# VHH binders against q9m2c9, part 6

Target 1, 358 residues: q9m2c9
Amino acid sequence: MACIVEDPQRAGQSNETQIALISGVPDDISKSCLARVPREYHMAMKCVSRRWRDFVCSDEMCDYRNEFNLAESWIYALCRDISGGVFLHMLNPFSSRRSWKRINDYPYIPMREGMGFAVLGKRLFVLGGCGWLEDATDEIYCYDAAMNTWFDVVPPLSTKRCYFACETLDGKIIAIGGLGLNPNAKRTWDIYDPLTRTCKSCSDVNIVPEMEDSFVMDGRIYIRGGVGGSSTAVYSASSGIWERMDDDMASGWRGPAVVVAGDLYVLDQTFGAKLTMWCKDTRMWIHIGKLSQLVMKQPCRLVSIGNSIFVIGKDCSTVVIDVENVRKNKMNGVMVCSSIPKTWDDDIDVISCKSVAI

## First folded at step 21 (VHH)

Design a145
Fold by OpenDDE, last read:
Structure a145 (fold): chain B 358 residues (1-358), chain A 122 residues (1-122)
Amino acid sequence: as target 1 above (358 residues)
Amino acid sequence: QVQLQESGGGLVQPGGSLRLSCAASGFTFSNHQMSWVRQAPGEGREWVSAISGSGGSTYYADSVKGRFTIARDNVKNTLYLLMDSLKSDDTAVYYCARSTYEWGFMYMFDIWGQGTQVTVSS
């Protein structure tokens, strides 16, 4: 008998004469109205009343905004400073004053490397990692973007992982490989499904222990690992099977990858910063353009919003590339870029970048 | 300063009973769901029990259901865990934690106590 743990948030609504969200307005209409408020004002909204706070911070708010096509994507960068401290930076790309902001530090984020970074809904997860004294950890931290709060997550990862691939697919978090330096470590991947409240662990020979990069495209997870990134594999969610990645595609995967409207882009950082695109029709990598090192410092990470690629380097130096023209085959070789200037004096390394839509 | 402080841990025989307490300070205690979480040696953290801010709703892990009782005194800003019929498998450090919400099978906590050791041994 699956003890339906009733959502504790639903049970505590005692019949207290629930003060209307908006005086004289039915709650459903009020919620609809509140959901239309731009994301930049959500913090202020939380100060109006407890009920407003609760709604703004709820998944229901996100549902309304998604339904209305009002969801706004902000960029979050997991970063490391010189001290080894891990912290989160946020960028609102729609702001007139495009600047990175540091999010309040979680008091216990240890000096860690090889952490997974995943987004599910309004929540960012920092998973696993290793420290000087620990080869791999199972700790999970969650930042709720609506609440602007860090949380510890229980239970921890089913398996300690470091330098593993971490992706989200179909509402699930998938952790692949990264079982440390143990040569006898099983080639495993885990599926965390919050809907079914299950964690499944599986093994596959195509999974290499050391993971370097991953991306999701067309319902598939692509992973790269091994010595020098020599090993690639593809997981299909529909079949539940791991397969070998196409050799031609794999050959051009030489840096951070991002998917934009179904197309794969890679920033090749071997000799400068070259943006390339995978052409599905010709099965070739196409050179899109070269980014100036004056506007960004390597190593860089990629994240996409709409038709734009955000290239985020050291100190959160950011270049924005509109790839709409690339898709339309209208690019006469000119890549239109905008830059967000460096706002930090401190040396910051960007570990990973994700977008969260609210 | 927000603080949680556990007490009441100790050595008990199998079948025995123990009462844990957690003193809360620095926040409005009655407005927050509180939980007990335990960590056995070599194991990960395990959610044990939760209680709503008002105390009207209580939740238990299957492993402790029928044996443990969570309670709170909002006047005293204190959380309790009554543990009956203790087993060797209940041996762990028990933590008091402020919980916000459950997301699927995941529990989210933002404040922790230092923990109190519970040892069940013949």
Scores: ipSAE 0.715, ipTM 0.886, lowest interface PAE 0.5, mean pLDDT 88
Fold by ESMFold2, look of step 21:
Structure a145 (fold): chain B 358 residues (1-358), chain A 122 residues (1-122)
Amino acid sequence: as target 1 above (358 residues)
Amino acid sequence: QVQLQESGGGLVQPGGSLRLSCAASGFTFSNHQMSWVRQAPGEGREWVSAISGSGGSTYYADSVKGRFTIARDNVKNTLYLLMDSLKSDDTAVYYCARSTYEWGFMYMFDIWGQGTQVTVSS
């Protein structure tokens, strides 16, 4: 007779939308299956349904893959072509056909010099830079590697800057030093957090004004600047304090650097191409081996994935060094490495390289 | 089919006010975060303001904070931008845009209006 009301608690506890991820399968089981699919197939999965696209692109899927050690690192290279256009190339290093692929060039990134390049989770950031002298910007462009598209809105830096060091630490992007409309940019740094729209500009006399290179190791950012790398500094994000770098460590930092399994490697190309490793216990640089000059043309960038160093040069020509294999074969004067073909588009300058794990 | 149509632009003196409108059709308006984006002559696009689907959260670029107010009417399917204390730097074509994705204060848009011109001149 009278009105019967459903139990609101029971009515509000639906575990499914109108369309299940997989018909006849609970969503939690479906998500477990989908999260285990290799990354090379994720683009195709996004075409199955809106629910599949949303899950494949989600933080939930990325978190699941990280938790279960399923994440796959791909390499992204920020490149400039002969016309001055700026774009990304990407490489799946686990594919049987290991070749560089150009990511779509929309939206167009304006021509800039001295840009920062950083990774935060599944997202790549291109920061700052300048055009024709004295035209530094605070603009930021962000590419989401899971969604395979660019954001239309990205909060800017608090300080316009170019030719600066740029690294990710503790979920924030740190942009350090450089040049810009602010004359004091040389000794400042911005702490950039896109989730809170927080960007704080700080100052310290220890900041190296002429930025050449940087790397992150053990919760710290290491900076090299000046002619020939004569100035060095170390930033600890947990304390916000700048310190001097170990002089012996600094003396061997004579080229691009990368960290593999907590160990610092440097490619010294002063006379040939020599890979060296910093040994903390002895405070010495250890010679690992020589890279063949025929394989690599300067300038080059280094990226690590697992126990492998990827040496990426002009036109994205790439050499892969397995540091565990090279360590086992200590008697070789020249390292035995595999290579990955350059792109078919000649005259590509590689500005910076990073890896993104999804 | 899905459309956004801006109106309310025009010529104003510095210090003046304008109210922009954006009529939405062809989709469930209240399900989407909406933004205003502007483009000055010869310049890139600049995000101005955003409002959540329900209207419960609003966000502003530093360049307009305190001067502009975003609002929506989910019954009339209309987005608004109330612009006060206008400056010459505010001269631009103003677009409304529909978000497809948000991460923190970063947005992706899939639908844009054709824009309405705002000119602030003395």
Scores: ipSAE 0.665, ipTM 0.879, lowest interface PAE 0.9, mean pLDDT 83
Fold by ESMFold2, look of step 22:
Structure a145 (fold): chain B 358 residues (1-358), chain A 122 residues (1-122)
Amino acid sequence: as target 1 above (358 residues)
Amino acid sequence: QVQLQESGGGLVQPGGSLRLSCAASGFTFSNHQMSWVRQAPGEGREWVSAISGSGGSTYYADSVKGRFTIARDNVKNTLYLLMDSLKSDDTAVYYCARSTYEWGFMYMFDIWGQGTQVTVSS
């Protein structure tokens, strides 16, 4: 919680009545130095000056850290308590004492369900949704992880939706299918592009009618409806075309999915909680390991950071699975795991999890 | 307390003009970009126009460009929207909003007024 004090003699030499970022140092060099400070100290850096706060919170710093492989991914879980309240929990997986912390209440609609949850850069977006007495909405809220602040976002979605697939691809948020005031919503998708202020609405009769899950791999969005692979489809953003998913690949998609370094992992729930991996070369699902139901209570969500898969269950109870050896030695790989304790509060359901790299 | 209060709405004929005002209090007005945002019944909120803290830069949605003029008086802490050549499509509640930043073409707002109704009908 330490602040760095600017040199007052150097402040008197600033052009345009502004304090230099670091006394006696050109700003471009100062930015390079500040961008290398570990993320856990960024809150303290914001206390130094308005210029430091603006830089620490900027897209420029986030982009620099990502380009120079300095970015640190933290996990954010959108959660619901027993009263129906929606809020964020955050986990810094790199701290020595890894624990979930409640950080902010979602600013509106404690009973809203079927919301989209997506990440663009340093920002988390909550989109759409509905309630028991509320029809679907087009509203978008944004949590800026660098500023630690929620915002109301304009423009909204062009199509009011709930219970839809929501993914980020090529810097855009894509909302697919779902329910809404327009009965044709189930065969449409919206491309929300913050760079062009367009929310393009597209339709295709080949979109699956019932949305259950999705993931992004190799520039494509995979979606699944129903129990097995009976309702699956693949969206290619480069062509705008929907295609049929590979039947062998679809057959093993029986639970939450995550992609690690281009490899698809699924927590298969049909015969207990088995972690499996799709092997492209052999076109087979291979068994990685089994998770105990006593440790991982549903609902479970998956998110990855590096070679680690975070399996996040009820009350944010978490198992961390290192798949580095599995990836390097697919036939003889060994799964290494550890755990992170549940939160202090009981009866927290995890709606969705994402990582944000800053 | 930070507050924004709109006024100047009303009923106007197509092709007519109207001037909206937004009184700001509880913050340093000149430090913030300000926007007008509108909402027609049953529709989502639509960004209309923005003006920089100094007033030196103005921005408009394509739907109102050439017809609406945004202005501010940093002495009186008041934001204005002059609306000319009004159409039935301009019927909405108009909100004054304080933006803290934008990213790409997304507008991020932390403070809103209560809104003022503008109705364009014959």
Scores: ipSAE 0.064, ipTM 0.631, lowest interface PAE 6.2, mean pLDDT 81

Design a145
Fold by ESMFold2, last read:
Structure a145 (fold): chain B 358 residues (1-358), chain A 122 residues (1-122)
Amino acid sequence: as target 1 above (358 residues)
Amino acid sequence: QVQLQESGGGLVQPGGSLRLSCAASGFTFSNHQMSWVRQAPGEGREWVSAISGSGGSTYYADSVKGRFTIARDNVKNTLYLLMDSLKSDDTAVYYCARSTYEWGFMYMFDIWGQGTQVTVSS
C-alpha cells in the first residue's frame, strides 16, 4: 500500500465528519458495500478517508461481517526474537502467497516471560508476565486487529500473575493460577469482561504453579501443569467448580492441543511428532499421522481454522493439516498436509498463537 | 513525535486544591479523547476522568465525581484537571493519556505522559 500512515483513532467514537462515505450513496448502503470487501484490502480502505477508517476499524463492521458469514480468520503468533523483544507475526491463510508478516517492527510491549495471550472478538490481549528484573505484573496490553495498533489497558489484572493458564470462554478472559508475590495467586482465577471482574477461589489439590498448557472444549477449560506436566484439572464454566480430568483422556495429552469442531487433537511430541485425536465414543486416542521432525522444529504451537490445523514451529515454519475427512469418517482418513515457509525473521521463538476473525 | 507532558503536581493539605496541566504535541489534539489516569504507590493504575475531542462530553470515576473537573483547550493543545477537596486517598502519580473508550470498564490508551506527583499530606 502507498498511502500515508496516520496515527490510529478510536473506532466508532468520532462524530466530527459529515462527509458521505461514498458520494451519491446513502451511508447505510455504503456500509453494506464496504463490509463485503475482503479483509486483505481493509488496510488500503483505511487510507481513503477518516470516515472509511472509522468504519473499517469499528465493532459495527465486524458485527455485520459476522452476521452475514463474511468473517475471515487470520492467525497471529506472539513471538520473541534473540534479543528478547516481543512482537506479533500475522498470517492470512487465504492469501495466494500465504506468508508470515511481522506486525509493528518496534512493539512497545516490555520484555517479559510467562504472559497470557487471549482473544476476544477483534482484540488480542497480552496479560501479566514477569521480567528479568521484575516480579509478576498486572499489566494488560491489547492489539486491536482491525486498527492494527497496540494499546495499554486500564484497569489491569486484579492479581499479578505469570506462568498462568489464560483462555477465552463465553466472551470473557479467564486467568488461572500461576506465580506472583502473593502465594495464594496460584490457587485463584480471575474472569475479565467489559462489565465486571470476578475472582473465584479454587481447591489447591487441582491447581499447580507454572501452567504448561490449556485448551477449551465444551464449555470447560482443561489445564496441564506441574513438574513435567504431571497434573491435570478441568474448570467447568456451567458449575463454576473444578473437577478431575478423565484419566483416559489425560493419558494422551502429551503435547500441544487444539479443538476442531468439538474434537480434541494433540500433537504428541514424546517420540517424534504424532497427531492423535480423542474419540469420545470409544474413549481411546486414535493415531492420525506423523510429522517429520526434519520439516518441523519443536516446540510447536497449534491453532485451527475451519477443518485445518496449523502446526507452527520455530521461525514460524508451518504445516497445515486438513482433518475434514477424519472428522466425518473416523476410519482410514487421509491426512492432507501442506507447508507455509518460515519467516525471514530467523531465530525467533513462537510463544503462543491465536486466530482472529474479522 | 507524539508527546504528552504533565505539570502542576505538588504537595497540598487535605481539603486543598490543585490544577494539573498536560501539554500535547505531535498530533491533532482536537481529534482525540483524552483521559487522566492515576497510580497510587504499590497499586494498579486507576482511570480518573475523560473528555471528548470537542470537549462536549466529560466523564468521571465515582471516586472523584463532584470534586474534579476535566477541561481542554484545543487552541493551546492542553488538557487540564482541576482537583478540589483533596483527600489523602488522592495521593498518586497522575498521567495524561490518549486513547479510545471501549467495552464498558475497559479503557484503552496508546500514548502516555511521564506523570506528575500529587501528594496530599495526611
Scores: ipSAE 0.246, ipTM 0.718, lowest interface PAE 3.8, mean pLDDT 80
Fold by ESMFold2, fold request of step 23:
Structure a145 (fold): chain B 358 residues (1-358), chain A 122 residues (1-122)
Amino acid sequence: as target 1 above (358 residues)
Amino acid sequence: QVQLQESGGGLVQPGGSLRLSCAASGFTFSNHQMSWVRQAPGEGREWVSAISGSGGSTYYADSVKGRFTIARDNVKNTLYLLMDSLKSDDTAVYYCARSTYEWGFMYMFDIWGQGTQVTVSS
């Protein structure tokens, strides 16, 4: 299913004629200046001229911002409303008025369940899934966060999948297990590498049959499946080998997980919402804090930016936890949390959340 | 408003030739790279060919190189695919699609036509 790419920069841009980005300024200097503008202003920059729009939307600008440590992470939530419609909300966590914005250009995505949601650079991918009455699909859609538009992606997934683990690691999308017309899909994974023309389909008996949750830590993908998370597995990207998860680590994985500065955090909602952390040195789960202000409605999703964990629940109601501040105040302080109001729409479930750095 | 309309499909014998057309409207055609994409029954979509906005650069999937020719007429706002030496595995619905960019081996399309059926059989 992999196609050979002749020119990775040829789509939609001409280099034969260039009009100056800023009158009287060499383009290299202009690009350096424009790339340093904070992301909240990028929408306005796209309205200045066609050349500005092309640059703001380009991989060149994103690459520059990454090279100079200027990239800013915004949060994107894949959501479903009561009618089953699938759409995105976006949050700029650095805005003084932090609020979720619905992306008005509704996706082309048909009403689907069990979709993968992954990020590569400025691009969010929605992969696979199935309809209530239909089997799994191999379709891929891409939302380009710089262009603010949806695309159909060709080629599709190598294997039709739904209810599968989908993670990004080392610039690759890895789709793991799940359900599909292929009876072997449960024990397979596909590695989708858009930059190196690597498109592998592999199998291993150690892949859990039904996916509940996953996270990425230290070059490994951790998978939990089965009722109550009874089955766990670990994929090591460097070796391509599946291994068993540490039993002590697995025992505390009772909710959504996120990794902050190399440390694994889990929101355990079995009795109230409490945040726990896996301590590698002692091989113990430690209690970080109880979130009595947290909305106790599942599903909740976690995403991190810097030392902050964003807990995103129903209707995109959000609690922000500064993990460093909480750890500093463990003995004598209270947990410092802030909140971001829910959206105007009611009865919105958050399917998945990711951050996009531009 | 933006529309792509394919035509020219049909039944053809192996080794035969066929010419597909795609009429574009609602956008500045010459500013956009255009592609042909095909889908056989039960198969995923397969990129076939692309042509730059000016028509100066053309690209082909390995499966069709030397047999298919992509062309465009920026005066008539029409994209073409000339298919020669047709094989049974060329049987598919052929779509005209507007490309915005590609990244790696991924092709990104924002606008599609309705498709035209090409059937190659004895």
Scores: ipSAE 0.176, ipTM 0.683, lowest interface PAE 4.7, mean pLDDT 80
Fold by OpenDDE, last read:
Structure a145 (fold): chain B 358 residues (1-358), chain A 122 residues (1-122)
Amino acid sequence: as target 1 above (358 residues)
Amino acid sequence: QVQLQESGGGLVQPGGSLRLSCAASGFTFSNHQMSWVRQAPGEGREWVSAISGSGGSTYYADSVKGRFTIARDNVKNTLYLLMDSLKSDDTAVYYCARSTYEWGFMYMFDIWGQGTQVTVSS
């Protein structure tokens, strides 16, 4: 892979009198100031000048905001409509008017199933998938949340994948298992490292071919797949190998999973919607509560921000659960929930949900 | 409407040369990095070359380095790819694309042309 070594030196200082970001203010101070502007105004900021746009859209902006602890997490839902079209919805949970907004469609995302959805920094990636013929693809699309723009990504996936697990770990995108043209691909995973500009492919017998769900916890990747989700595996970064998941833990993984501050929560959707938590100390699943079917339409996906779990169902119906008390073992048995109503008339299924902090 | 239109493709013998052109419209051409991307039959898309908005910086994939030259005419809103010493493995559909930035080894593109076929065959 040809490392385009951007010769940093040939930034020929064309002495274009770099118009100061803010007149009379050093750029470093200006950047610091701009970085403190709430995320809801970033779009407007991009309209001020090209330099403002460039900065707001830069990774540097994110770095500043992270450093200042000003990063705001918004929720992004990969959705499918009745036509099979794939699109992205966004929710600002900090807004007084909590409403989902459809992001401008990337016109070229074909009708696909089994896509991977991953977040790395300010970027969301839609990876792979298959069409009606179950033909796996290697296509990658990227949505830059700061730029509010979709991109095609080149090169594509090293392996065509459908119904695979896709996670981010340590700044890397990891594509695991799935269906593809190559039968051997079912037990393979790819590690994409943007920092080293490398893609590594590995194989392990413990990888399940058809992935249903995955999550990252404590630096490990957990995957579930197989017939009825009966197969589980855990990747340990320390060992570099896949191992069998603990049976007790695996037994309770019966739906979408989310990690909140190191704790694992699962929404069991088998008979209603039951939120459960894995207790590491006791090695047992604890029942947290049952969600009303009236407020959410299955199937649901989970995403967490802070101590809150967002349960996002059909038509992006959303229930917000604060699990802070659960974590503090102060379970008075009352699950505090708030709801975000559906804002669209469209029949949409939520494929996956992720949060992006900017 | 934002549009990219490639031209100049064709059949050439090994060792031959071709010049591809890409006409850009609907945006400020000089403000954007432009790239050539190719796709061989049955293969994924491969980044070939990029040029900065000003034309001051050029980048090449290892596979084409020393053989291909990317250029642009900002007055004419045209991107060029001069291909010398063509090989059979250069056979592909060549696309011009507007590139925004590089993310590691990945290139991000938001606008594509329709492509032009380049066939290198004896």
Scores: ipSAE 0.685, ipTM 0.874, lowest interface PAE 0.5, mean pLDDT 88

